# Designs tried in a protein design chat: VH-VL binders against NFX1-type zinc finger-containing protein 1 homolog (znfx-1). Part 25

Target 1, 210 residues: NFX1-type zinc finger-containing protein 1 homolog (znfx-1), of Caenorhabditis elegans (e9p860r1531to1740)
Amino acid sequence: RQQHRMNLTISDKIVKLSFYDNVTDAENVGLYPDVQGMATNLFFWSHTSMEESPDEVSWLNKHEISMTVALVKHLLKQNYTTNDIVVLATYSAQKNLMYREYANVFGSTPDSNVIPVETVDSFQGKERKIVIVSLVRSHRGGRENTGIGFLAVANRICVALTRAQHGMYIIGNGAYIMNNSELWNKIVNNLRRSNLIEYNLPLKCVAHGN
Key: E = the ipSAE of ESMFold2; O = the ipSAE of OpenDDE; V2 = 0.75 times the mean of E and O plus 0.25 times the DockQ between their complexes.

## First folded at step 19 (VH-VL; framework fv_mogamulizumab)

Design b2 (from k1 with heavy chain T28W K56S, light chain D34G; at its last look DockQ between E and O 0.23; V2 from the best seeds 0.00; counts 0 for: pae E 4.8 > 2, grease 20.1 > 18.9)
Fold by OpenDDE, look of step 19:
Structure b2 (fold): chain C 210 residues (1-210), chain A 119 residues (1-119), chain B 112 residues (1-112)
Amino acid sequence: as target 1 above (210 residues)
Amino acid sequence: EVQLVESGGDLVQPGRSLRLSCAASGFWFSDYDMSWVRQAPGKGLEWVATISYSGSRTYYPDSVKGRFTISRDNAKNSLYLQMNSLRVEDTALYYCARDEGYYYGFDYWGQGTLVTVSS
Amino acid sequence: DVLMTQSPLSLPVTPGEPASISCRSSQSLLHSNGYTYLEWYLQKPGQSPQLLIYKVSNRFSGVPDRFSGSGSGTDFTLKISRVEAEDVGVYYCMQGTHYPYTFGQGTKVEIK
């Protein structure tokens, strides 16, 4: 069984560890270029800002929206286009707000040259060079915690984390989600051991190489 | 690597006060609840206090409530235990422990600091 | 307070033989969130306690598969399929469902 989609870092650090232990990498993925302007092709950009529920059904995280906007701006400066980048939101409320915010920040009509924003579910079967995943849930708690709902479901996590080709950047509360899902615990701990999760996103200057 | 290092243990007389410290490193200190657990010489373990990650919530057993205060300084990656009105029965090795409450429990422990209360 | 009662308090074991420790709580340890916060800790001689089992039956990272936890409600068991010399120490059950958190008396496992 071969995968033809994801860069070697994503395959090694996430997929083979958590989803498919019998998968090998096709030759084409080994030829993928590095993501320009980024220190790594996989990174978990962590935060501790809490989410909100506008309707007590869905969730959104305004801080994550700011983070995604900043990251998208940076990528656009590296000459990536709207065809190269997709933002995946785990919740519909997040997707909707993010969609509106992107229109405000980047201008023009959402139907023309706007960065695609989709829910994880709507992006099943699809792929993109660069994927930004917004996890949204960040409600801290101890033993009284109520959990993270469907974000803990293995299939959804798999879909969310297997759409990227050249680079994937996860935005979320790593400390929180790792304590609310065995799968996330495994993923986050592995990323931690590889120094691929921090509160600061490591960037790379193309001109200087650092 | 996660490390917890306790300090401040001493020999004191009953009625005196003592402040213990725990220096944390190797993890995002401000993201975790922290606890103190003590062990009297030759005895079992006893939970002493828990403080939430932000410090907004604290929990105590009746044995120390009103006398002990758990606090933290997230900027300094430090956990504290202020012990007032110490009693002979408070004599114990005091452990600092990281509390991953929702998922694991006390997953990391320090080596402990010895508090001896004796007349 | 929830009373945690362990048995036996002393458990001499021959290397290679199985061991079993019981822990009983005075009330149910099922939390409203659906989890049962029963943990097992091992304190080896001269060392700090270390987490072995969490939520009744889950082995913590690095814990050998010869350790297993089981139970529900108020009755819990820690089993060691084949005791090794390195397993010597005092085992504690702890409930984290109700405040105040409470430990069992401890079970001293030693080699015969």
Scores: ipSAE 0.089, ipTM 0.661, lowest interface PAE 2.6, mean pLDDT 91
Fold by ESMFold2, look of step 19:
Structure b2 (fold): chain C 210 residues (1-210), chain A 119 residues (1-119), chain B 112 residues (1-112)
Amino acid sequence: as target 1 above (210 residues)
Amino acid sequence: EVQLVESGGDLVQPGRSLRLSCAASGFWFSDYDMSWVRQAPGKGLEWVATISYSGSRTYYPDSVKGRFTISRDNAKNSLYLQMNSLRVEDTALYYCARDEGYYYGFDYWGQGTLVTVSS
Amino acid sequence: DVLMTQSPLSLPVTPGEPASISCRSSQSLLHSNGYTYLEWYLQKPGQSPQLLIYKVSNRFSGVPDRFSGSGSGTDFTLKISRVEAEDVGVYYCMQGTHYPYTFGQGTKVEIK
């Protein structure tokens, strides 16, 4: 089937190789502009910072909040608006913490004037020009059975990775997620092969002209 | 350098209690699950307890469940094993181990502290 | 509980010769996440155990390449291609796939 949403890089490196092998691209997606201020339209910004969970039921990652806010600030400087960008969180606690951090960083601002943060499930069927995905889960130890976690992550990740039109930026612990999910192992290996995953986020300045 | 140093092993009578400690250094202790593994004299290894990095989950084999309690104090970089209702068969060298089982396994071990339960 | 059975329990060896240790589990060690948490540990005389092999076949940092692990499901093997004097001690397999974690009974490797 023909997809009409995603930039060719996202379709080629994520969707066609990881989810659907018989998808083709409509001509309109080849006309999408590059994301301003970014070296690439698809990137996994990796880290090794640990998650937090006071009760091991609710999960959040404060380092990913900081990474996300930094990227949001950069994109706002590129003249993107609150209608152009969404942040997707894999847990509601992360969403709620993100909005509290918005208040700390941007001051008291009406919710309509901040970059929206949604859970992956609540964003099903929607799209945005630029999607930032916060994966949250990052753990160094334990051999715990992750079968339920793997299945839940796989279902939500398919939704999350198919929402972006122009560009998608994934924030997560690459080593952790690839070693806990066969699907993520495949995705991360595809991204590594294409130099689209690293600990530093490549940026560029487009405001200088020549 | 990762270091794990156990202490608190002693000679005690059956039915008594004992608390073991493990002092950790050279790594971010609060990032790692931790385990206790014991070895009776002349015998093999037996896993005794595991505690998650936050301290919120604990796991035990049936041989010690209900009698032993693993705990941690992340502010003090310390792991503990409270052993109640001690039996002669609990006599062993008790090792503190870092549980990096997601990537590796029990990758660092202490020197052990000897617990002897005898009448 | 998963029973881990090692053979042989005693393995006298001549330096320079190969050695092989078998480990059999009472149920599959394949975890639902696709990994098999079968590990090998060496306890040298008077020392704490040390990790040799993780996830069946991967050597831990600093472990010589004469050590290799193999197997799947319920049957696993540790091989030493050329035994050296420093390799003496007791070798344990351990499964970390199922609680409670369980060790094999140990294989004592010693010079003939």
Scores: ipSAE 0.061, ipTM 0.520, lowest interface PAE 4.8, mean pLDDT 83
ESMFold2 (binder alone), look of step 19: mean pLDDT 94; pTM 0.954

Design b3 (at its last look DockQ between E and O 0.36; V2 from the best seeds 0.00; counts 0 for: pae E 8.7 > 2)
Fold by ESMFold2, look of step 19:
Structure b3 (fold): chain C 210 residues (1-210), chain A 123 residues (1-123), chain B 112 residues (1-112)
Amino acid sequence: as target 1 above (210 residues)
Amino acid sequence: EVQLVESGGDLVQPGRSLRLSCAASGFTFSDYDMSWVRQAPGKGLEWVATISYSGSRTYYPDSVKGRFTISRDNAKNSLYLQMNSLRVEDTALYYCARDEGYYGWGSYGFDYWGQGTLVTVSS
Amino acid sequence: DVLMTQSPLSLPVTPGEPASISCRSSQSLLHSNDYTYLEWYLQKPGQSPQLLIYKVSNRFSGVPDRFSGSGSGTDFTLKISRVEAEDVGVYYCMQGTHYPYTFGQGTKVEIK
């Protein structure tokens, strides 16, 4: 009935409107600080870049890797540490590709100084201050759509969207997923009504804006 | 105001080639798939070709595949149909039509049509 | 190819009365994404076709509410609750679920 994990924006816009009818917020979550360098604590950073699948069971999205790396770089400049942030990928192929890009971009050893990238299942029961969710599945939303697979499974999406304490940033093709899932239709429409989904990620200047 | 204007229809002999153009305005052309649909005199509608918003994918029915090539120039807001090895059965009014929007928050059909350009193939 | 069969092919109507057009497909039009890409178009005399209904039952922008679509699987219907003189023309159903896209033969609606 009472949740103790999530920032009020995430609880109000995701959990209460899309998953649970009677959730209330514990007092401690109202005391969480705003995510530094971001205009909001919850945002869906939308795009239209196509998925890739060499075998119809492995799915990845290279553009979402670039978007994720850019956001991670921004958050690290706001003095967040590698222990404050996690990236959740909905497919193992995306996780593996993300780690290759980390090596190219950051060049660090694979220990506590690497931003963790996990699948939704491997992160169940865990939490982080800031969670970035890469949805991967992206089609033009047209008639050749092959579905969204894992993204249609309500309990798995509930897990993915309830891991963040202070802020959550979803990277995905909003138009595609809303047209391929009743649950995502509800989530995306709630975010649209609150101006929490767009193609441009709104940032907040600490000294000068990006 | 969405506007599509076809041109290039003509009277040609069988075996010849013809290139149709469609000038688009009043919308972000590069956000939409585009199609050609034809109508033989006194007959119904037949889908002829579709090209994706970026131009990376093209689709044709067997009746024109290998003879017709759909293309687009997003910088010029223009759609084209190159028609080679024309046959008498290709005689029709050819419509340019706007197809599904890429972002998925609009129409999912041929929502705007031009006035058509007439192609007549006869000896 | 998916065959689209319209009935009737000719439909004389009296203004103010309802009208109904049937469209049947040779295969299910249910796409793997759970949508059904069945559309209705009107071609008025001397004009280009215009979209009336998309995805079975959704009216396109500016289409009067006297037009409605229904159906599923292989059986679909366009209804006009009260026909007006401006509704004359040829009505086509079209399926966009399977390549190649295919149209019905058309139903000519005329004032009798």
Scores: ipSAE 0.012, ipTM 0.524, lowest interface PAE 8.7, mean pLDDT 83
Fold by OpenDDE, look of step 19:
Structure b3 (fold): chain C 210 residues (1-210), chain A 123 residues (1-123), chain B 112 residues (1-112)
Amino acid sequence: as target 1 above (210 residues)
Amino acid sequence: EVQLVESGGDLVQPGRSLRLSCAASGFTFSDYDMSWVRQAPGKGLEWVATISYSGSRTYYPDSVKGRFTISRDNAKNSLYLQMNSLRVEDTALYYCARDEGYYGWGSYGFDYWGQGTLVTVSS
Amino acid sequence: DVLMTQSPLSLPVTPGEPASISCRSSQSLLHSNDYTYLEWYLQKPGQSPQLLIYKVSNRFSGVPDRFSGSGSGTDFTLKISRVEAEDVGVYYCMQGTHYPYTFGQGTKVEIK
């Protein structure tokens, strides 16, 4: 079994360890370019801002939206286009609010390049050079937490984390989700050991190389 | 380095009160739940009380409920155990222990313990 | 209350040999968040208890890899692949899934 989609970092740090342990990397993925303006091609940008729910069914996280907008702005400054980037939201409420915010920040016309914002489920079978994943769920506590809903579903997590080609950036509360899902616990701990999860997003200046 | 230092243990008669203290250092005290665990001489471990990081929630077993009160002062990095109506069976070495973190980072359970303070209840 | 039952209560071991301690709970320790809060502690002679294993199978920082935890539901096991002299003490299992938290009776590990 050979994968032809994801860069080597995503394959090694997430996919092979958590989803497909018998997968090998095709030659083409080894030729992928580094994501311009980013220190790494895979990173978990963590935060501790609380989630909100308008109806106790769907959830949103306004702080994550701000983080996502900031990251998208940065990527656009590196001359990536809207065809290169997709934002995946784990919840419909997050997707909807994010879509409105993006339209407000970047503008939206039928003929203009709009950064696609989609739910994880709607992006099944699809891929893009750069994927930003907004996990949304964020709360305090450990033992008293009752779970993170469908965010803990293995298939959905797999879909969310296997759409990226050149780079993937996960935005969420790593500390919280790792304590509410064994799969996320494994993923987050793997990223921690590789220094790929922090509260600050490491960037790289293309002009100076640092 | 994480440090927990208990104090306040003494010899008292049944029915008396005693207040134990635990001084914490080496970590952000307000980010962790804290617990008391005791051990009678030559016996096993018994959970006594837990208090949440903010102090908003407290938990007790029936053996001490209504008699013991766990509290904390986050500004002073201190944990307390007010023990009232002490009984002979309350005789034990009392440990303060750090519990899980507020955000869920790190290890779980009682990952750090003090050296304990001895409470002896005897007529 | 959840009753925690350890076996054996006394375990003499020859250095270099493996050891195994069982811990059974009177009800499932699976929490609603899908984690199982079963911990193992070691109290060495004259010392405070120290955490060995948390959430069934995770070694605490600094714990040698000769220690391993396993199990699910109501049956749990702590294994020491090769017992060393420094491993002497009383081992306790504890459940942190249900209030009140409860400990096993303890297993005294000694060198033969």
Scores: ipSAE 0.035, ipTM 0.586, lowest interface PAE 6.3, mean pLDDT 90
ESMFold2 (binder alone), look of step 19: mean pLDDT 92; pTM 0.943

Design b4 (from k1 with heavy chain K56S, light chain D34G K55Y; at its last look DockQ between E and O 0.13; V2 from the best seeds 0.00; counts 0 for: pae E 5.4 > 2, placed apart)
Fold by ESMFold2, look of step 19:
Structure b4 (fold): chain C 210 residues (1-210), chain A 119 residues (1-119), chain B 112 residues (1-112)
Amino acid sequence: as target 1 above (210 residues)
Amino acid sequence: EVQLVESGGDLVQPGRSLRLSCAASGFTFSDYDMSWVRQAPGKGLEWVATISYSGSRTYYPDSVKGRFTISRDNAKNSLYLQMNSLRVEDTALYYCARDEGYYYGFDYWGQGTLVTVSS
Amino acid sequence: DVLMTQSPLSLPVTPGEPASISCRSSQSLLHSNGYTYLEWYLQKPGQSPQLLIYYVSNRFSGVPDRFSGSGSGTDFTLKISRVEAEDVGVYYCMQGTHYPYTFGQGTKVEIK
């Protein structure tokens, strides 16, 4: 089998090691440029912030919204546009809250200042140059295991992690999800061994390289 | 900094009721689970109740379940313990504790309020 | 309920010497989320309990390096490498893995 979408780092570190044994890469993906302003084309930007679930049915994570907005701002300074970037949320409540935050931060312009936010399910079959995935699920500050819900469903995670062409940035509580899923344990360990998961996002300015 | 101040402890007869309060300050109260822990005179520590940060979940040991009710008012930064049908064995110093149990445990404790149940 | 058994219950020490407290649980304390919720608390005379150790072996903020925790499953140990006068009090292990949360009986550490 041959994939034609994902840059080599995403294919090598996520898809081939975690989901598929025999995937090869088409020639076109080897020609993709590095994501400008980022030290790497694949990264898990980890945190320890709590999830929120006011109704115990839907989930959101306000800290991940702040992290997402910061990363989107950085990428827009690298001249990426709304056609280049998508934010995937694993829960509709997160998508809806992010959409409201975009209006406050980026304003209402018809041009490149509004970045699409979609759920993983609604983005199936689509792709973008740069994908930011907000995982949402974390702990609630107590000892009770609150689970990881959507994140336990392998085919949905496969969809979420295979939408990016040039670069993918995952925002989530890495320690929590790896302890609550054998699939995520495998993914996070692969990323850790490759130095692709940390609490600090490695940026790269064109003028400073930092 | 983080402060927890209990009140409402008293001397009461068996079968009566009492309500304890805990005033919290120095942290965002609504972000944290809260617990009550008691210590009978000359004895060890016993967990009594936990309430989740939003108040939506409560937990009790069998020794107090159905008699004690933990509650919180996040607008007032206050935690409560309603104790009904009190028994002599409920005699204890009652501590309010911040329950950061996912990472740390009971990381901050109040000074305690004494409840004495005696005929 | 998970029974937490401490040994010894009384521990006279000479300042500067090491001390060791054992805690055994009647069930494994490994939680389904992968963490072991075994904590150690110190109650100094006339004071409220204070957290010393969480997740078996991690020191809470401000806890001196002379305190260390170890163990797994059902067997756990708190060690004090050099006891100081300020370390006097009752030490409790506590499990937060299973409801109801339970404490050990306490170990009273005193200067001899």
Scores: ipSAE 0.106, ipTM 0.619, lowest interface PAE 5.4, mean pLDDT 86
Fold by OpenDDE, look of step 19:
Formats: sequence, structure tokens, C-alpha cells
Structure b4 (fold): chain C 210 residues (1-210), chain A 119 residues (1-119), chain B 112 residues (1-112)
Amino acid sequence: as target 1 above (210 residues)
Amino acid sequence: EVQLVESGGDLVQPGRSLRLSCAASGFTFSDYDMSWVRQAPGKGLEWVATISYSGSRTYYPDSVKGRFTISRDNAKNSLYLQMNSLRVEDTALYYCARDEGYYYGFDYWGQGTLVTVSS
Amino acid sequence: DVLMTQSPLSLPVTPGEPASISCRSSQSLLHSNGYTYLEWYLQKPGQSPQLLIYYVSNRFSGVPDRFSGSGSGTDFTLKISRVEAEDVGVYYCMQGTHYPYTFGQGTKVEIK
């Protein structure tokens, strides 16, 4: 009946609204620190870049990888470590490509100083201070429902969005997914009302507090 | 930085044709629907045309349907408006706008190019 | 076509005072997908229009919180809690639910 994992913003804006309406927040989550370098502890960083399918089974989004890398760099600059951050990919192809890109960008060995990149399913039952979720699926072309596969499954969405402790940052095409899932529609709309979804990620300078 | 720059506006006589261009930069042009919106001198705004991100779908109001054609070249990051059989009432400042209707709306606008149709 | 009717068409305001603009549509703007595509644009003197409000009540990026949108169905309102000099211009409502997209006549906000 109590959740001991997620910061109050995640709990209030996403979890209680969409997954667990009868859950209460434990005392420890109220004591969580703000994520350094970030304007908020929850944010949907939206884009409209198209997805790709290398095998017609899995999906990847190269633009989201770039976004994720940028965000990770920023967080590392704030002295977060690889033990503090996990990147969750909704698809295996995204995870695999992202893993390779991390090695390339950060120059780390796969077994040591790399930011963990995992699929949503592999991270079930686990948690991390900061979670970055890459949704991958992205289409354009209007109000038509073309399907979003994995992202339409409520339980999978729940797992993806309930792993974060101090901060969660969702990278995806908000406009697209909100029109292809009632659950995402609700989530995105609620985030919109709170100004927690934009094409630009709001950052905060620790030195100046802005 | 997102930029939209219109060009091609001119003074023409009724019945003539004119082609407007819009050069886009600062974003992935091929990912976005694009629109033209016009404003007659001293008047309000009027939607003129919309083209889907891939160019596969186009939309027009009755006021320009059959006379105007919106098109795009994604390789050139360019939007076009071919205007045929121009009328005096087509006189307006024509804006190029990025169309994020399903998310925001017309979130970026150019400065416009002036089309004057007069005898 | 959906007719968008704004009122008033002219709105002189004293700085620091609130302003309210009404926009009425001839038919419901509720789309089948559950969203209402009602937007507000501001055209400052000598400038291009800029997006202020989308989905009836959501402020676009960079829009001050003194701006607020409300309404449903066919009746919508834009409010400015405290008008500033930089708010001068013509405000347009636009419906994006039905083709063809249509704008209101515009409301000219001026400082007294």
C-alpha cells in the first residue's frame, strides 16, 4: 500500500494516476534529493524523429540514442556515476545499438565504466536513482493509429515507468504515442498540464540555480 | 534554431501564376507537416494549405482548391506553393509555418512573403 | 466550415489589469481522439503570429503564466491575468479539429 521507490513527482503525475491509485508514499521518498543539473525530477523529452526496423521485428531510433547520450553526458557532468543511472530501451535493437554507441562515445569497456543499458523486461524488479526510458516508436502522418506494439501493453508501460527513484526522463514521440494508446494519452496529457513534456529538455545550472 | 524563410512574393496581374518557396532549417524537415497561412493587408489569418511530412497528403480550403498546389522537396528542405489563376482577393502576406497540429499547432512561422494581385 | 467568432474585436486595457477574450465555434471542436484542437495565437505589431495556447489550455514553450486558456465544446476563453505592454497585438483563436482550419476574426489588444 506504500511505495518506497519513486519520488513524489513520479508518484503523483504518473503512478497514482495510471497504475496504483490507492498507493501512498513512504517517508523516505519525500526525502529524496533533486536531480542535479535537471530542472525537474520527471520529464518527457519529446521528439518527432522516425523509428527504424532492422529486422521487421525489433525497432530502434537513432535520434533517441543521440538524445540519451546527451542526457547521460550531462548527468555525468553532475558527478553521477554508472551506478546511479540506467537507460531502459523498449526494444532490443535499440538497447544493442545504444550499448555500442555508449562504448564509442564514452570510450569505456563494456564490462566496467559504461552506463547500464537494458531492456525494460530485463530490468523488471530492479530500480535505479535515475532512469532514462527510450520509447523508440515514432511515426508521423496525422491522427491515424498505426500501433505501437510493446508500448501499448499496460503492464510493460508500468514496469518501464516505475523503476526510477530520484528522477525519470522519458525520451520518445509524445505526440505519436498519445494517439496510439489510451494509457499514454492519459499520461502525456497529464504531463502537458504540468509542463513536463517538451521538445526541449529543461536543465538547471547547479552553480547558479537557474 | 528553427528558421523558415519565405520567398517568391511579387506583384502580378489577375489570372497569372506565382510560385512561393520556403526554406527550412534548424530541424529535420522531413519529419514535419508544413502549412501555408496568409493574411490580407489589414485583415486576419487564413489557412491556405497543408502538406504531410512525406508529401503524400495535401489539404486545401475551397477558396484555393484547384488553383493552389502545395508541395515539398525534403531533400532540399523546401516547401512550395504554386498559385495559379490568381485573383485580387489572393493578395496577402503568405506565411510558411511548421505544422505540429497533433502536438502543438503552428509552432514556427516565417516572416512571410508578400503577394500582390492587381490589374 | 467551422465559424470561429471572437469577442470583443477591440480590447483596450490598462497595464496591470486583466483581459479576457472569448472564442466561440459554430460546432464542437472535440475530436474523436478525445482532444480539442483549439489554439490561440498572438501577432504582435509588425511580427509574425506566434503560438500561445494549444489544446485549449496548454501554454506553449516560453509563454508566461499570466496567459491561460479554458473552455470546452464550442466556448473558449483566453485570459491575461495582468496585461503588460509586450502583450499588445492581435489575438487569434484557431480550430484545428476540422478541415478546413479556421481562425477567429482576431482581437486587437491595446494599451489605454
Scores: ipSAE 0.028, ipTM 0.622, lowest interface PAE 5.0, mean pLDDT 90
ESMFold2 (binder alone), look of step 19: mean pLDDT 94; pTM 0.952

